# Designs tried in a protein design chat: VHH binders against q9p7d3. Part 20

Target 1, 295 residues: q9p7d3
Amino acid sequence: MSVITQAQEIPTVAANPDFNYEGDPIIIQLCDRDTVFELSRDQLLGLPESILMCLFPRGLLLDYEIQECQLTQRPLIFQTADFDPSLLQYILNYFQMAENRTANDEIALSPPPPSFPGKCGIILLKEDIEFFILPPISPTTNIAIEVSPNDLLKLKQRVAQRLLQQKKIFDCLHLENSTSEGSAEKNLVRMLCYSGFHEDDEWKRRIQEPHRACITSVTLTNLDFSADQGPVSDPEYFPVYHKLLLFWQKPARKCWWDSSTSITYNGIEFATWVRRVWTLELAVLGANTYETAAV

## First folded at step 4 (VHH)

Design C12 (framework vhh_7pa5_2)
Fold by ESMFold2-Fast, scan of step 4:
Structure C12 (fold): chain B 295 residues (1-295), chain A 123 residues (1-123)
Amino acid sequence: as target 1 above (295 residues)
Amino acid sequence: QVQLVESGGGMVQPGGSLRLSCAASGFTFSSYAMSWVRRAPGKGPEWVSTISGSGGSTSYADSVKGRFTISRDNAKNTLYLQMNSLKPEDTALYYCARDYDISTGYYRPFDYWGQGTQVTVSS
């Protein structure tokens, strides 16, 4: 099944609206596995909600924790849930780079969204792949064939390699096999291409977890508001910006199953079951759950 | 430890009915969407149905829509699949699987499956 859904309204990392900030930036240390990340309070609050959900699945009352640490003279060190450090590094570097360029007026970034004057929009696309290798069912006994742990590991590696060969972000969508120009898949690709992605873009970071048969792929792009200058006669273009605003701090998910692929190993054909989850979110640089956006 | 145990399979004639059950333990059942997935001999795996954590939302594969009904009892940590008007094509191993909870917005991998319960539809 392919369905687009959105997260609930409650922010994962909550800021105190009554918090009065004065003086130097508040610096926080995040411990993710064996890696320590240093970032400001505002940088943490500005991360995409989909990422904050991965880092703090139980939520975090950030300003309350900061205040408690200050009162008890504890260092501002927070433990994250299990999340790949290299993916987090890519995301933090992207946001830091965008912030530095905007502050220095060094390199022109995409123009700010009209609803958020002076702020830069960043679009996150994340793909989570989970795959299963199912032994064939014997026609005579109706029982699945047992696979050794070593053979299963080799099968997982072969399936992962095949999936990783789909390097372009839209390779997983069967656009050529779609019969309708108005299909959901083609409309999604069109929307993303009008907003800053290109049809031949490749994933920027991909992490394979062989023990869990999982692959996580991420790409970030600056929202290209100049694309809103497209042809006035294109009705599908006009709502793109407003559609993206619906994903501000409210990640959309698209989940679907792929079971059409099989692999042959040592003369035996194995079916593969692939679950794909796409997460799409708009983040606005400098906007966070504490601040009210300008209208 | 997370456990999913299916039951209720068996042999039935075309046009018959069966009710499958899945007993869940080791996690907060109401916090997760749950799915039924089947695998027929010589065929690839097929998603059958999903129900949200609260039970407020359900979805079905086109091949079973109108014939199968997914439900859950969160007080008993049990998932059900009521199968009516069974066809020979419904013959398969049926698996209970833990799915992501759409209502919370969190993605959780499909990392827990039962052993499956066999359904055979033949005359």
Scores: ipSAE 0.000, ipTM 0.315, lowest interface PAE 11.2, mean pLDDT 75

Design C13 (framework vhh_7mjh_2)
Fold by ESMFold2-Fast, scan of step 4:
Structure C13 (fold): chain B 295 residues (1-295), chain A 122 residues (1-122)
Amino acid sequence: as target 1 above (295 residues)
Amino acid sequence: EVQLVESGGGLVQPGGSLRLSCAASGFTFSSYAMSWVRQAPGKGLEWIGRIYSGGSTSYNPSLKSLVTISRDNSKNTLYLQMNSLRAEDTATYYCARDYDTLTGYYEPFDYWGQGTTVTVSS
């Protein structure tokens, strides 16, 4: 007779004995800063894209994970997030209550967290990056230098890595090269800082494809203008909301080209042209209201 | 297989107009977006604009008032119309095959022409 000391087993997946396999049998356990949320697929995917990008900056392969879960017959999918748990709880309650209301029902919401008073907004700044690797042209033959598909993939990976070295959200605007306070770039930064961003705020990154990346930053803004509220028609009276609305209505203000990125591969310098598109999403949340999640 | 050939460059007087052409072969031209890009002597590349397979256009905001991009799918030809030319418009002009979000094709700038030179001088 021999006895082997068993290692301590920690349950990695908690099975609900009352779990009903009818309908959607898969539960998503989201661990967000030591708070665990249990969500259905439909509840999670019903959230605004801006919120999903903040929760999953690297992207979420939920369909693949659900398919794998069905093949292994596991009832739980584990995910991690780095988001304010009190704010996430408020958001989940808001969208769940809004979804469950009928035409004759009133939405009854818990008051927002103290860090998120009254009329508040979540501002998501999203940057879509498309980069183009220009093959160098020989000055002697005037013919483009051919690049193998495998080498092109390596080049794209190096370009993506270099772009992601820009940690602060405003680094990509190269403000130090601007000579005027009235420049479009400085005006944009001023507007965003007025809205709640800081120049030291950092990107959360999501890589989607070899030639494309998506990076995001989130801030909270106060939409309560009651202290200085006047005529709604005056743009200067409502500077934050009005400027955000104008930013949304002027697509040209959201796009620029950046040629500052280059990469050397096998001793050859490759020029990279980057199209950078900034998208600003404002989700307006209010206590005891039927407000929508969009501007 | 894929070939792009620019033409129509040359010497032009300040304030003049010029139309560049790009002849495409080796692919279904009507299915792709096409772009124009230029490079002034000693400067970097500057994107001018694109035309999608459906005919809609998108321009560099700095150049939008000065240029018009069009295409003739029956001739497999892309055009760049330039008006009110200045000395600063002196450059080598390239056409390139671009991505097309309308058709779902997402390989940007995969083929380039050899370029045609435009010199604006009196």
Scores: ipSAE 0.000, ipTM 0.164, lowest interface PAE 18.6, mean pLDDT 65

Design C14 (framework vhh_7n9e_1)
Fold by ESMFold2-Fast, scan of step 4:
Structure C14 (fold): chain B 295 residues (1-295), chain A 124 residues (1-124)
Amino acid sequence: as target 1 above (295 residues)
Amino acid sequence: DVQLVESGGGLVQAGGSLRLSCAASGFTFSSYAMYWGRQAPGKGREWVSGISGSGGSTAYASSVKGRFTISRDNAKNTLYLQMNNLKPEDTALYYCAKESLEDWLYELSGYDYWGQGTQVTVSS
């Protein structure tokens, strides 16, 4: 199949109850958004584990769910947790385009090692931001300033805009202000650049939830196998792609807090406390092992 | 707590074979990649081999590729290293190690825990 999956507005129940469980697509309904995606089994199981865990936080036993639908004569419609349709579309499009490029040999991709189980590796980097606005204490009353719901929404919008102005992936790491000379942040950037990212790369998709003070950012890149030899001078070094392959289908996560952002509204300065979670995952095209998310 | 206990080392002639074992406890073994490292007398630590949580992916240092085989038995919480065609330069204390996913921020090849080690001595 060369057709890319398209988002649909409203799920439609089949007029005829004679469902074809052998050939019918799986329909994924994104929670309260009334948005649906039609996916083949291969497309669904080919999604990164971190994405499948977001869509099905309680797990998905696909063969069992299909059998249950067949026994009860129900359509293959599975409800997900809340997830942004444009992020899912970006991920699906990226995987389809990567598959088409390797099949057509249209671009010069770094060739995978003979021991690699698939055609290419795709690295997903996802950032989840949740921010909190701290009201200042009044100098006259020594009580925190109360903000109306409408003003709080405007503050949330302005904080989100300030955070979104940091368009580059690595802007949040404050590399120039690191307290360590061989810092964790600099080592992370070096690792990701070895893997296929560049220092000036920008997030490819960024979504703000205006009422929840949340931002989700995603970028995907092809794994660069040229980094697999590593630095010769470090006997502890394990080649980058080998390490990522050992963690294949298992997302790595890191959480930290950032208080560096502040905003002025109606002449008053508000401090923020930003919770930032990074998820790093290697997906391998042509090799699917996902059956259920861990509880 | 996390515990890793290596065994199976010993004295062997060049060209011989040994099978090392690492008994793991205190964590969900099948959820973590595992590694073998070694340290020769008077030298620093050197990475030898790694295996994914499922056992589906393996990697080897160039110095041992084709001679050593890493494997695991998740039902027994045990990691193995089959060493064939041993050379005098393979003489070292061999350690198993659990890698932490949290270490990806700090160190590309970092290890969470190391066992006490098992001595391998290869006579010329």
Scores: ipSAE 0.019, ipTM 0.470, lowest interface PAE 7.2, mean pLDDT 77

Design D01 (framework vhh_6fv0_2)
Fold by ESMFold2-Fast, scan of step 4:
Formats: sequence, C-alpha cells, structure tokens
Structure D01 (fold): chain B 295 residues (1-295), chain A 125 residues (1-125)
Amino acid sequence: as target 1 above (295 residues)
Amino acid sequence: QVQLQESGGGLVQPGGSLRLSCAASGFTFSSYWMYWVRQAPEKGLEWVSTISGSGGSTYYKDSVKGRFTVSRDNAKNTLYLQMNSLKPEDAAQYYCAKVTTYYEVDSTEYTFDYRGQGTQVTVSS
C-alpha cells in the first residue's frame, strides 16, 4: 500500500481519481517553510517511497483529498513534514531527468546533469524492518505447529510493538556485547550514522505499516563540500565521503538479523527473527558535477 | 496551544465593504498557509480564500475573485480578508483556519483542524 494512497482509511464516499486532478496542480508546502511546489499527480506518485515517507510520515489520503477539493472547489494543498527546499527541488529534478533518460534509450550515452548548483553530495537511505515468526516442531507429532495467516500477522504486529517500546533505534543490535571497536555491528552503526541516522534516534518517529507488520525509517543527508577543502577525490579532505563510497559499493543494501526474542501463542513459545534492511535509495556524489570521484 | 481570533464582521448594505482580521498565536504563523472559510445559515462550511506563509501565493473561490483580497502581516501574526462589493450571498459566519493536510492516526478529522470562533457578516438592505 502506498503511503500516499491509503484505501483502508478512505471514507465511505468512493474516490474518483479522474476528475479535475489533470487540470489542477497539487501544491505542497513544506512545514515551517515559505516554499511551495506545484506537482502533477503523476510527479507526486512518481517520487520514491522513501521521499514520500519523509514528506508524509503519517501517510496521505490523496484520493480522499482530491474528492474533497472537488466538492469544496478549493485548490489541492498539502502541508508536509519539514524538509530542505533545495534538497526537494534537487530530488524532483533528479527523478524527472532519470525518467526522461529511461524514455529515450539513445540519450543514455550522456544523461543530463541536475541543474542545481552548489550541491555535490546527497545520500538517501531507507530502512525496512520485517518480522518473522517461526513455529516450533511439536514433540508429539514432529510437525510444525500451524498458525493461521491472520494470527501470524497479529503476532508479527505484537513483535513490532515491542520494538517501538525501545527508546533508541540501535539498541537491538546489542552493541555493548561487542568486544572491540572494529566489530561488524559497530562499523555498521557508524556507517549508518554517517548516512544520516543518529545513535539517539527514537522509534516513535517511525511509521509502522499496518498490512506488513513492518517498521520503516528514512534518513536523508546533504553532503555540501567546501571548495577550500581541496578535491573530492582526496580522502584526507573528505574522509566521510570516501568511507561512504566504500561502504555503499555493490551491493547497495545491508542486512542485519536479530533472533534474540520470542513470542507466546496459545501457551507455546515461538522464536522470532527481526530483519533490518538498509537500502541506498539515492547517492549523488561528485566534484561539483554530481558524478562520482571515479569519473 | 493554537489559538485563532477573528474580528471585523458586521452589518453592511449590498455593494459595501468590510475588512476581517484574524489574530493568531501558539504556532509559527509565517510558516503556515492560512485559510478563510465561511458558513451561511443552514448551509455547510465552504472555503473562501487561501494565502501562503510568505503571502506570495493567494487563491480564491471563483464567486469572490476580484472582490475579496486576502493578505497577512507576519510581524503582527495577523491574517486579513478585505471584502468589497459585498452581495447577499456573502452573508455568513467567517472563520480563520489552519489545515492539517495529512492523516493523523489519532484523528478522524482530516481538514480544518484548527479554527477560530468566527465573526458574523450580514448583508442586507
């Protein structure tokens, strides 16, 4: 289910997506900013889910709001979560240029650079947390205990709620159990923090997907390099940039598994596994051209 | 606590003018779009005008375009609606409003979540 279109939350009045939205732009106003953006429905829906989650952390009833604006004859205006206007403009331009390149295969030889001066490093990172319930094998039948799909979903949601009760997002990685500073866990957390997470970030700022029993987190970091610090290719002047390039080399996805918890169903203990997946959604790194230092 | 206080309503003859004011407190006024909405007797709430946080963008209901002008003074945390060439159909309780544009899990109310007590506009000969 899209974070923008939440069918489960739509009022009894059915949505009609075809009326007026083609002629009327969607106006988005960044929270605590005076900047507005005018987008078509297709432009808004074409944004990556991670950006939509940043802009609408509580979700957005797009079809409902379109119907409401038609009934009240007012413009379709959304106030989003706080966001950097220059970052949003760059992201809109970047994905528009990517779409144009994909539509024209012959132009793939030299895609146009973003028309956005002064920025040479943007990293967008998405985290997905998914829960797995493992039924034990019955000692009397030697067959795994059967759980209905609906009950399984409810059990996953209970595990998700336990995680949301923790204060900090990295507590479940058991960093204190590591014996050295160079542990895989500590290195992962350090790289994630360089990519925009913070060790003190709390779960209450994240959304839980009702249908998947999944918790998502997003971070967006703008690496704005000073010209006086020398060339971007020099790791002495841009150590974080070079560490991130190395860390997010293929594959641009990192995973962590935690099996430290369990859940009870009908008096029987079930093992649970939590999978955290960090996906690099966007990396535009370069020396004043939005290209990598290798180019 | 978000608070909105409207004033400036009254009785005028058709073709007359009124200027409504809305004093806002409890939030960063200059960062938010503000709305004027009205409710005529025995009718539903209807949108009249909208202004961006900076005042650089304004939008109007078709029936009031050219007659009404929305403006704001961010230094005074005040929103205004200048109403000229008033018609009998403009008679209503006028409200200053702030809108939440995203769904809240703790709320079934989607739009116009913050609204003042209103100011009455009567147009009669």
Scores: ipSAE 0.000, ipTM 0.328, lowest interface PAE 11.0, mean pLDDT 66

Design D02 (framework vhh_6fv0_2)
Fold by ESMFold2-Fast, scan of step 4:
Structure D02 (fold): chain B 295 residues (1-295), chain A 125 residues (1-125)
Amino acid sequence: as target 1 above (295 residues)
Amino acid sequence: QVQLQESGGGLVQPGGSLRLSCAASGFTFSSYWMYWVRQAPEKGLEWVSTISGSGGSTYYKDSVKGRFTVSRDNAKNTLYLQMNSLKPEDAAQYYCAKVETYYEVSGTYYTFDYRGQGTQVTVSS
């Protein structure tokens, strides 16, 4: 499970001019996992900002670290925060396929890579799901039942595991009580589906972060565009692209609270609430330059 | 049960035209990207063309661009491939295909879940 590593010139301010600054491969080692990824600088910096923030929550001083490793002659290895290796590989593969239009096995792609790599855009929609456990109120004391912090974490982890077994990812957004045509719930589901989720989608492209008791979901969508016609040239993506950007720029649409399920602990039923937070990013590919922007 | 049935193949002279059809059933046709793939004698499967669920996005193998046009009629659950200016190298068994996305530990994989029996295209002389 490796990514192709490419050498590149690294500008440094304090480095000796006699050094070879094409650099060593960048090795990313996921926290508490046996998985490592070998990346070029372009591949690393080409990752969506939301993903980079997940991997390096304390920030990344890439040029400084490269210079230090070259001066000390050690390999450039970054330890990341906890992240699903298969999800990172999915993201890296998607971007590589979009950049490389001539794969040896074109027959196995869905959706296909862009027909013209220099005109390719990728929309990434990332969803973070956080769980809140609500202890019931005792009928005799009229006070919430006490639960230790460790037990609350275990309950959150069990709720996350249950959610991963749920058939439809949008069940809570399709509550039976919603009847309004053009309701907020229906509009949200529609926009999520335009971003790459399917209404009957299962948890196939989701990961659980047990340490944080949350789930991160990512979907990626190819977006064709050309310089001649502005940012979007594909008729299918023209209305979808503008609808997504206009919809997600409004802050009230970036967060949704819904009820998920209940969980039983020591014979007591606890209600759970789910907070769903979306980050939409556009990545533009071309001329060995990657640019991403959060909406 | 998902079913795909190709038709429209036949014998044609170089420079001729054929229109292939694929009748789909057993799934929500308009929700799926569809693929045309072909297999020539003594060769492996080769991707030819792809069309999005709405029909708004189409992609083609470089060697068929400008000659082949993929389209679909979602009301009829039918996929089409219009082939113009056929060359001897286009002779092959043509299949339509439906693909599903799988999330695995080693990444996301795409594979053809279903292919029909195919339709033979022969370009003589």
Scores: ipSAE 0.000, ipTM 0.108, lowest interface PAE 20.4, mean pLDDT 65

Design D03 (framework vhh_6fv0_2)
Fold by ESMFold2-Fast, scan of step 4:
Structure D03 (fold): chain B 295 residues (1-295), chain A 125 residues (1-125)
Amino acid sequence: as target 1 above (295 residues)
Amino acid sequence: QVQLQESGGGLVQPGGSLRLSCAASGFTFSSYWMYWVRQAPEKGLEWVSTISGSGGSTYYKDSVKGRFTVSRDNAKNTLYLQMNSLKPEDAAQYYCAKVTTYYEWEGTEYTFDYRGQGTQVTVSS
């Protein structure tokens, strides 16, 4: 089965297990903004799952769609979510090059990034959200307000909707409302911005269950110093950037509880208890192009 | 003043059952909503179940609904969690809680007015 999804409801329509067509190669067209990409089935399925999740927010029933398009003689075209076409082009080129490498191929032929000089990486930021509704309690009487199961379900649905409406990736850190020193949060944002994220970047993939959501964002970063890669200028940019490269060598996680969200239902304000988990991954693309020998 | 004391945890096989108890003292038990929360070995603190002061309203985490039953005996100031059809994923330290909603950024913590030391539930595979 070639269903691409993560922790979300499987689409109602399933692929027909009896379908089999082996006459001609299957060509898939991805429409990303104004750019059309052509891939084979194997090339598409060979992409990292994180990228596939960003391209197809609702999941993809690939084998079902292939079967239906072949039976109805329609072209196999998928509309992607809003994804940077230059990043997608770089990713596709990279994996095509990697696919053609052999154990005996000693030439480091990592493709140069189309719009980015030097060494490049893909940074994936994923947020897992799990939320709980707290029954309101009076500070003076400590008497909880009783909520019916049906009303609690409706309240959970409203909380999920509001959380998913917060589109910008840094909104959950509440930097403008920090009453502490905020140095850790501000340093995290600075690291992410130096790595290619911008304060206006939006979550690309959203999946929702009654009490949880998973949101992802991805960016392409230049691993060498470049003023064009960061939204801020810092006299210590290069040394900080070098330290960020070391930090990004493996997945990093940040876990916290967030009470900044509240919701009003039937005139009563409910506090939410939200568990948030950020997972950061760096996939380094290509080899050192300065050291590649042609002979 | 206020004290919560959990008991009833132990080792059980998948599909088995356990009944957890929480003895409460130092406050008017029947006037408060009570909570069961758990800390799994590999992940953070999770809400499991809630029961109203009267016992008339109960709420459950989706993954335990139909398997767990929360109840209370206000005459004995005791909260219970009946756990049936236990899964390996249910293995955790279980806590009885009365909650105050105070949070800290920078290591944001869910704060309880009162919470006991918990009782360990282990499910073997």
Scores: ipSAE 0.000, ipTM 0.099, lowest interface PAE 20.4, mean pLDDT 63

Design D04 (framework vhh_6fv0_2)
Fold by ESMFold2-Fast, scan of step 4:
Structure D04 (fold): chain B 295 residues (1-295), chain A 125 residues (1-125)
Amino acid sequence: as target 1 above (295 residues)
Amino acid sequence: QVQLQESGGGLVQPGGSLRLSCAASGFTFSSYWMYWVRQAPEKGLEWVSTISGSGGSTYYKDSVKGRFTVSRDNAKNTLYLQMNSLKPEDAAQYYCAKVTTTYEVSGYEYTFDYRGQGTQVTVSS
């Protein structure tokens, strides 16, 4: 994606002596709903992979856009996915402050305001869903019934829509009648709720593509519970702190096959094999850097 | 080491047809989703079509659906784009590509891996 504008609308790199105008970076404009954010290429690429995937789920052809901008002196404007602008503002401000830090400034810096916790995590929940449509086998010819590419696409869209009818991120983990203490699903929900999700949260981002569906939800959480006297004083909340650290130390992916779904299309019943992959990613922020634990 | 070489472009009248080819080498061709991307003068790169490694799944930009057909021959490491009912807005340099995800020290970006100069399609009337 590119934007054609007058030369007068080129990025304001000459007004910032910290930029190397004879090389990269150049200023990028992100359009998120009706809000425009300005940041450099390096600032954008410095964001955790989990956040970049939320903003650009289909990828971003950044190098080509930069080269075209340099050739034609046009501003770089990229449309983000449907993302909460207030959350994006928080993320960009946090990483911008971290990026501007130097080793000499570290000892002299006052503690950050409560709005910038000393140890913070970005938690990304996503579910990737991949479809395999199995046409019925004719009993007389022992050959699978042929499906046109257009009909197959419609079938996949209907399967995706049916599987994504649940709006709440924890619907599949709901254990209304469970009497078991410490069930894996109940503990996962509890851990994530203490991390900034709510039991009634709906998927913050939903996309459907012909070959797959991907739904995501992201939150920012304080991981330094030892600095929070309130949570530390709560015995039940304290175990969640340890679980967050353990989960951060290991990739968290759950993959399963769902063959329970069948779709009737034009009077023919098609079996589906659905590969579902839950991914839980935690990027730990602290000092002047961050560390990503899972991809 | 990855090499992608496009061919088959040319000058056609509106409503005409062209078949583009892309010869791939230096990677396991059948393992990669392949893409056709185009760039018209004064515009950025525009995605046109995608095909899965097996060839079983194909996807198209809305404006080319029903007119363009992507296919591949994995035995010959060749990607094709059959373009029918060409319109003036289809005039562009066409590239075949595979998507590369790279992790840089500060982050990552999705890029297309272009090897070669593409093939020019001109539609005149």
Scores: ipSAE 0.000, ipTM 0.097, lowest interface PAE 20.8, mean pLDDT 62

Design D05 (framework vhh_6fv0_2)
Fold by ESMFold2-Fast, scan of step 4:
Structure D05 (fold): chain B 295 residues (1-295), chain A 125 residues (1-125)
Amino acid sequence: as target 1 above (295 residues)
Amino acid sequence: QVQLQESGGGLVQPGGSLRLSCAASGFTFSSYWMYWVRQAPEKGLEWVSYISGSGGSTYYKDSVKGRFTVSRDNAKNTLYLQMNSLKPEDAAQYYCAKVTTYYEVSGTEYTFDYRGQGTQVTVSS
């Protein structure tokens, strides 16, 4: 009588002729939504780096993962971070339109420089939050208190959980603490609002990155440069928008420390230092993309 | 809630034909890749065929290629598997499945998501 049951693993081959991984579409599923997109390899690789980071915050080793699909005889289906389906469709439609236009050109042109008015664009705002936990110094030994790796992990998780509760983009700027119209925080909000963000907007994605001990947040908005309602008709819009570009060009203006937090864990008070870095990416697109994206 | 109801199984002789159907509800059917998977007695689940949301791309396990045809009717939310030249080795419980992946898992990883009891295919002799 045998009490051990063994199942043989089905061997896989390095290449499966039933799949044409160069010609077969890559399917991406947006988080846990019921929305999927079929993309060519060229369409996926042609997406702006900022959009790729938004869709695959942990990175995507495309060739490695295609090889795994070949070995296991599986189709190319990839799950992404959460993303607005209408915005992704808008981006993909633009690239399809750009490809069709390029096919009609006699000369391969470098990307045009940003210009106003008569253009539309997408602004990506990204926040990286890196947190540092400082153990207190023992008064009896005058040496930093040793913290086990497990306790340090729990403490970092508590800090991250607290920070993830801040859903709105501008919560970290503490606007309620300033009544001055000229405050740096209010000027930043004004610049972003002129660029299409609203003060009630929430981060499209907020996730703790397990490999980096940080939180990454991202949100996107559309710019409207239409002649009827665009920046040409608003005398303040163009100067504010220009100041926004200058502000984001200088790294020192995009980084600050939030040291207002301490946390108590197992009766010991730990100081926490949070480094916040905001990065802005502007993709200026063709003038007609809004017409095809309207519903 | 996602529901998948398989039908069309039965007993056939070697060389016979069957057409399986899968009625889907609870999700946007045309937006998902669909799979046929089977499980023979004392074996694990084995994929048989995949079909894209539009129906434009189809894939088959080598052992069924040329004999089985997968198709879909997105207006009826129905998936089909036409099985010709059936062999004893094709005898199994057949399930339709929707691709499901976990948000925090590697982007290439996927799991089968099926509902209902499937439909039994038996090939005599």
Scores: ipSAE 0.006, ipTM 0.294, lowest interface PAE 10.3, mean pLDDT 66

Design D06 (framework vhh_6fv0_2)
Fold by ESMFold2-Fast, scan of step 4:
Structure D06 (fold): chain B 295 residues (1-295), chain A 125 residues (1-125)
Amino acid sequence: as target 1 above (295 residues)
Amino acid sequence: QVQLQESGGGLVQPGGSLRLSCAASGFTFSSYWMYWVRQAPEKGLEWVSTISGSGGSTYYKDSVKGRFTVSRDNAKNTLYLQMNSLKPEDAAQYYCAKVTTYYEVSGTEWTFDYRGQGTQVTVSS
């Protein structure tokens, strides 16, 4: 469920979480980047789970790390997985603005950072993948073969591991077997690609949950925009923007079910179903995301 | 395997200067934050300074700010600590350390990974 997990190991010293007051800032350094970010604990924990999974693909025990740094009197510095620093700054600003919103105030979305000139929006998606195992029916008893919950979980993890090692992210939609450009599968993939996925993308996440076969991936994209292209309200001038706006309008999540995989366990073949859910975590779309010159 | 070799320590008078070096091998040096830590006789390890992988960000213990400067040469896989205006309280065994990064571990553990003997700094009149 969460990328910030407590390991099954008992910590050497138990700290009362209610008494973690004002501390030194948490310093984030992105892999192979020159910039650093200084965050409060609340700012870091306030980020979407998808961003935390990108920054800490192997998880994070924040309270334990704070305790260790206090004991050694060193700054709390996390060197994370690679991420676009300008995009991270924009996301931090966006969620800080949302945190400071009162019930009666309007939040004006900040334009994208200067590193995205000519872009008019940011889309952040989270993808969750779940595996469902169908026990076969015994020919002798005409009853489904019983599998323990622990064995079922191991089967799901094995299917997920196979998927991560052998398949690109859209192989399970069987696009190679369809010649129709108007198919539901091809339309879904096209809209996901407009939102920042690439058809040739490989799996970016390993199994995150020890007791759930769950794979999470994220994508970030910017939409092309220019003040000189005409009115934003006109679909003729901004077709990709309007297609994405309608696609993510209701519901803000999309789902696909597929079944073409199987797994063998103790000599028995189990059929599997894969459910993929794409959830819109952040969308900054519209005129207020592009640069306007004061005349 | 990971090796860290400190050098440059010695005996100096109060107000003097020393430059410490740490030669690193067995890992991609430029990808890691590096730390200088020290241990005075009969005391625990004390953090002194930190530098980012690119060298663009540096942090210091309050008592050494303005006197110590950490730097690195990624082409030579070498970390440095320039120590000016040395005080008796700076006398310690100095170690360089790398910290295991989260993107390279199975869990969320931070570990100072130092394997050298350190280099002794003595400050006496």
Scores: ipSAE 0.022, ipTM 0.473, lowest interface PAE 7.7, mean pLDDT 67

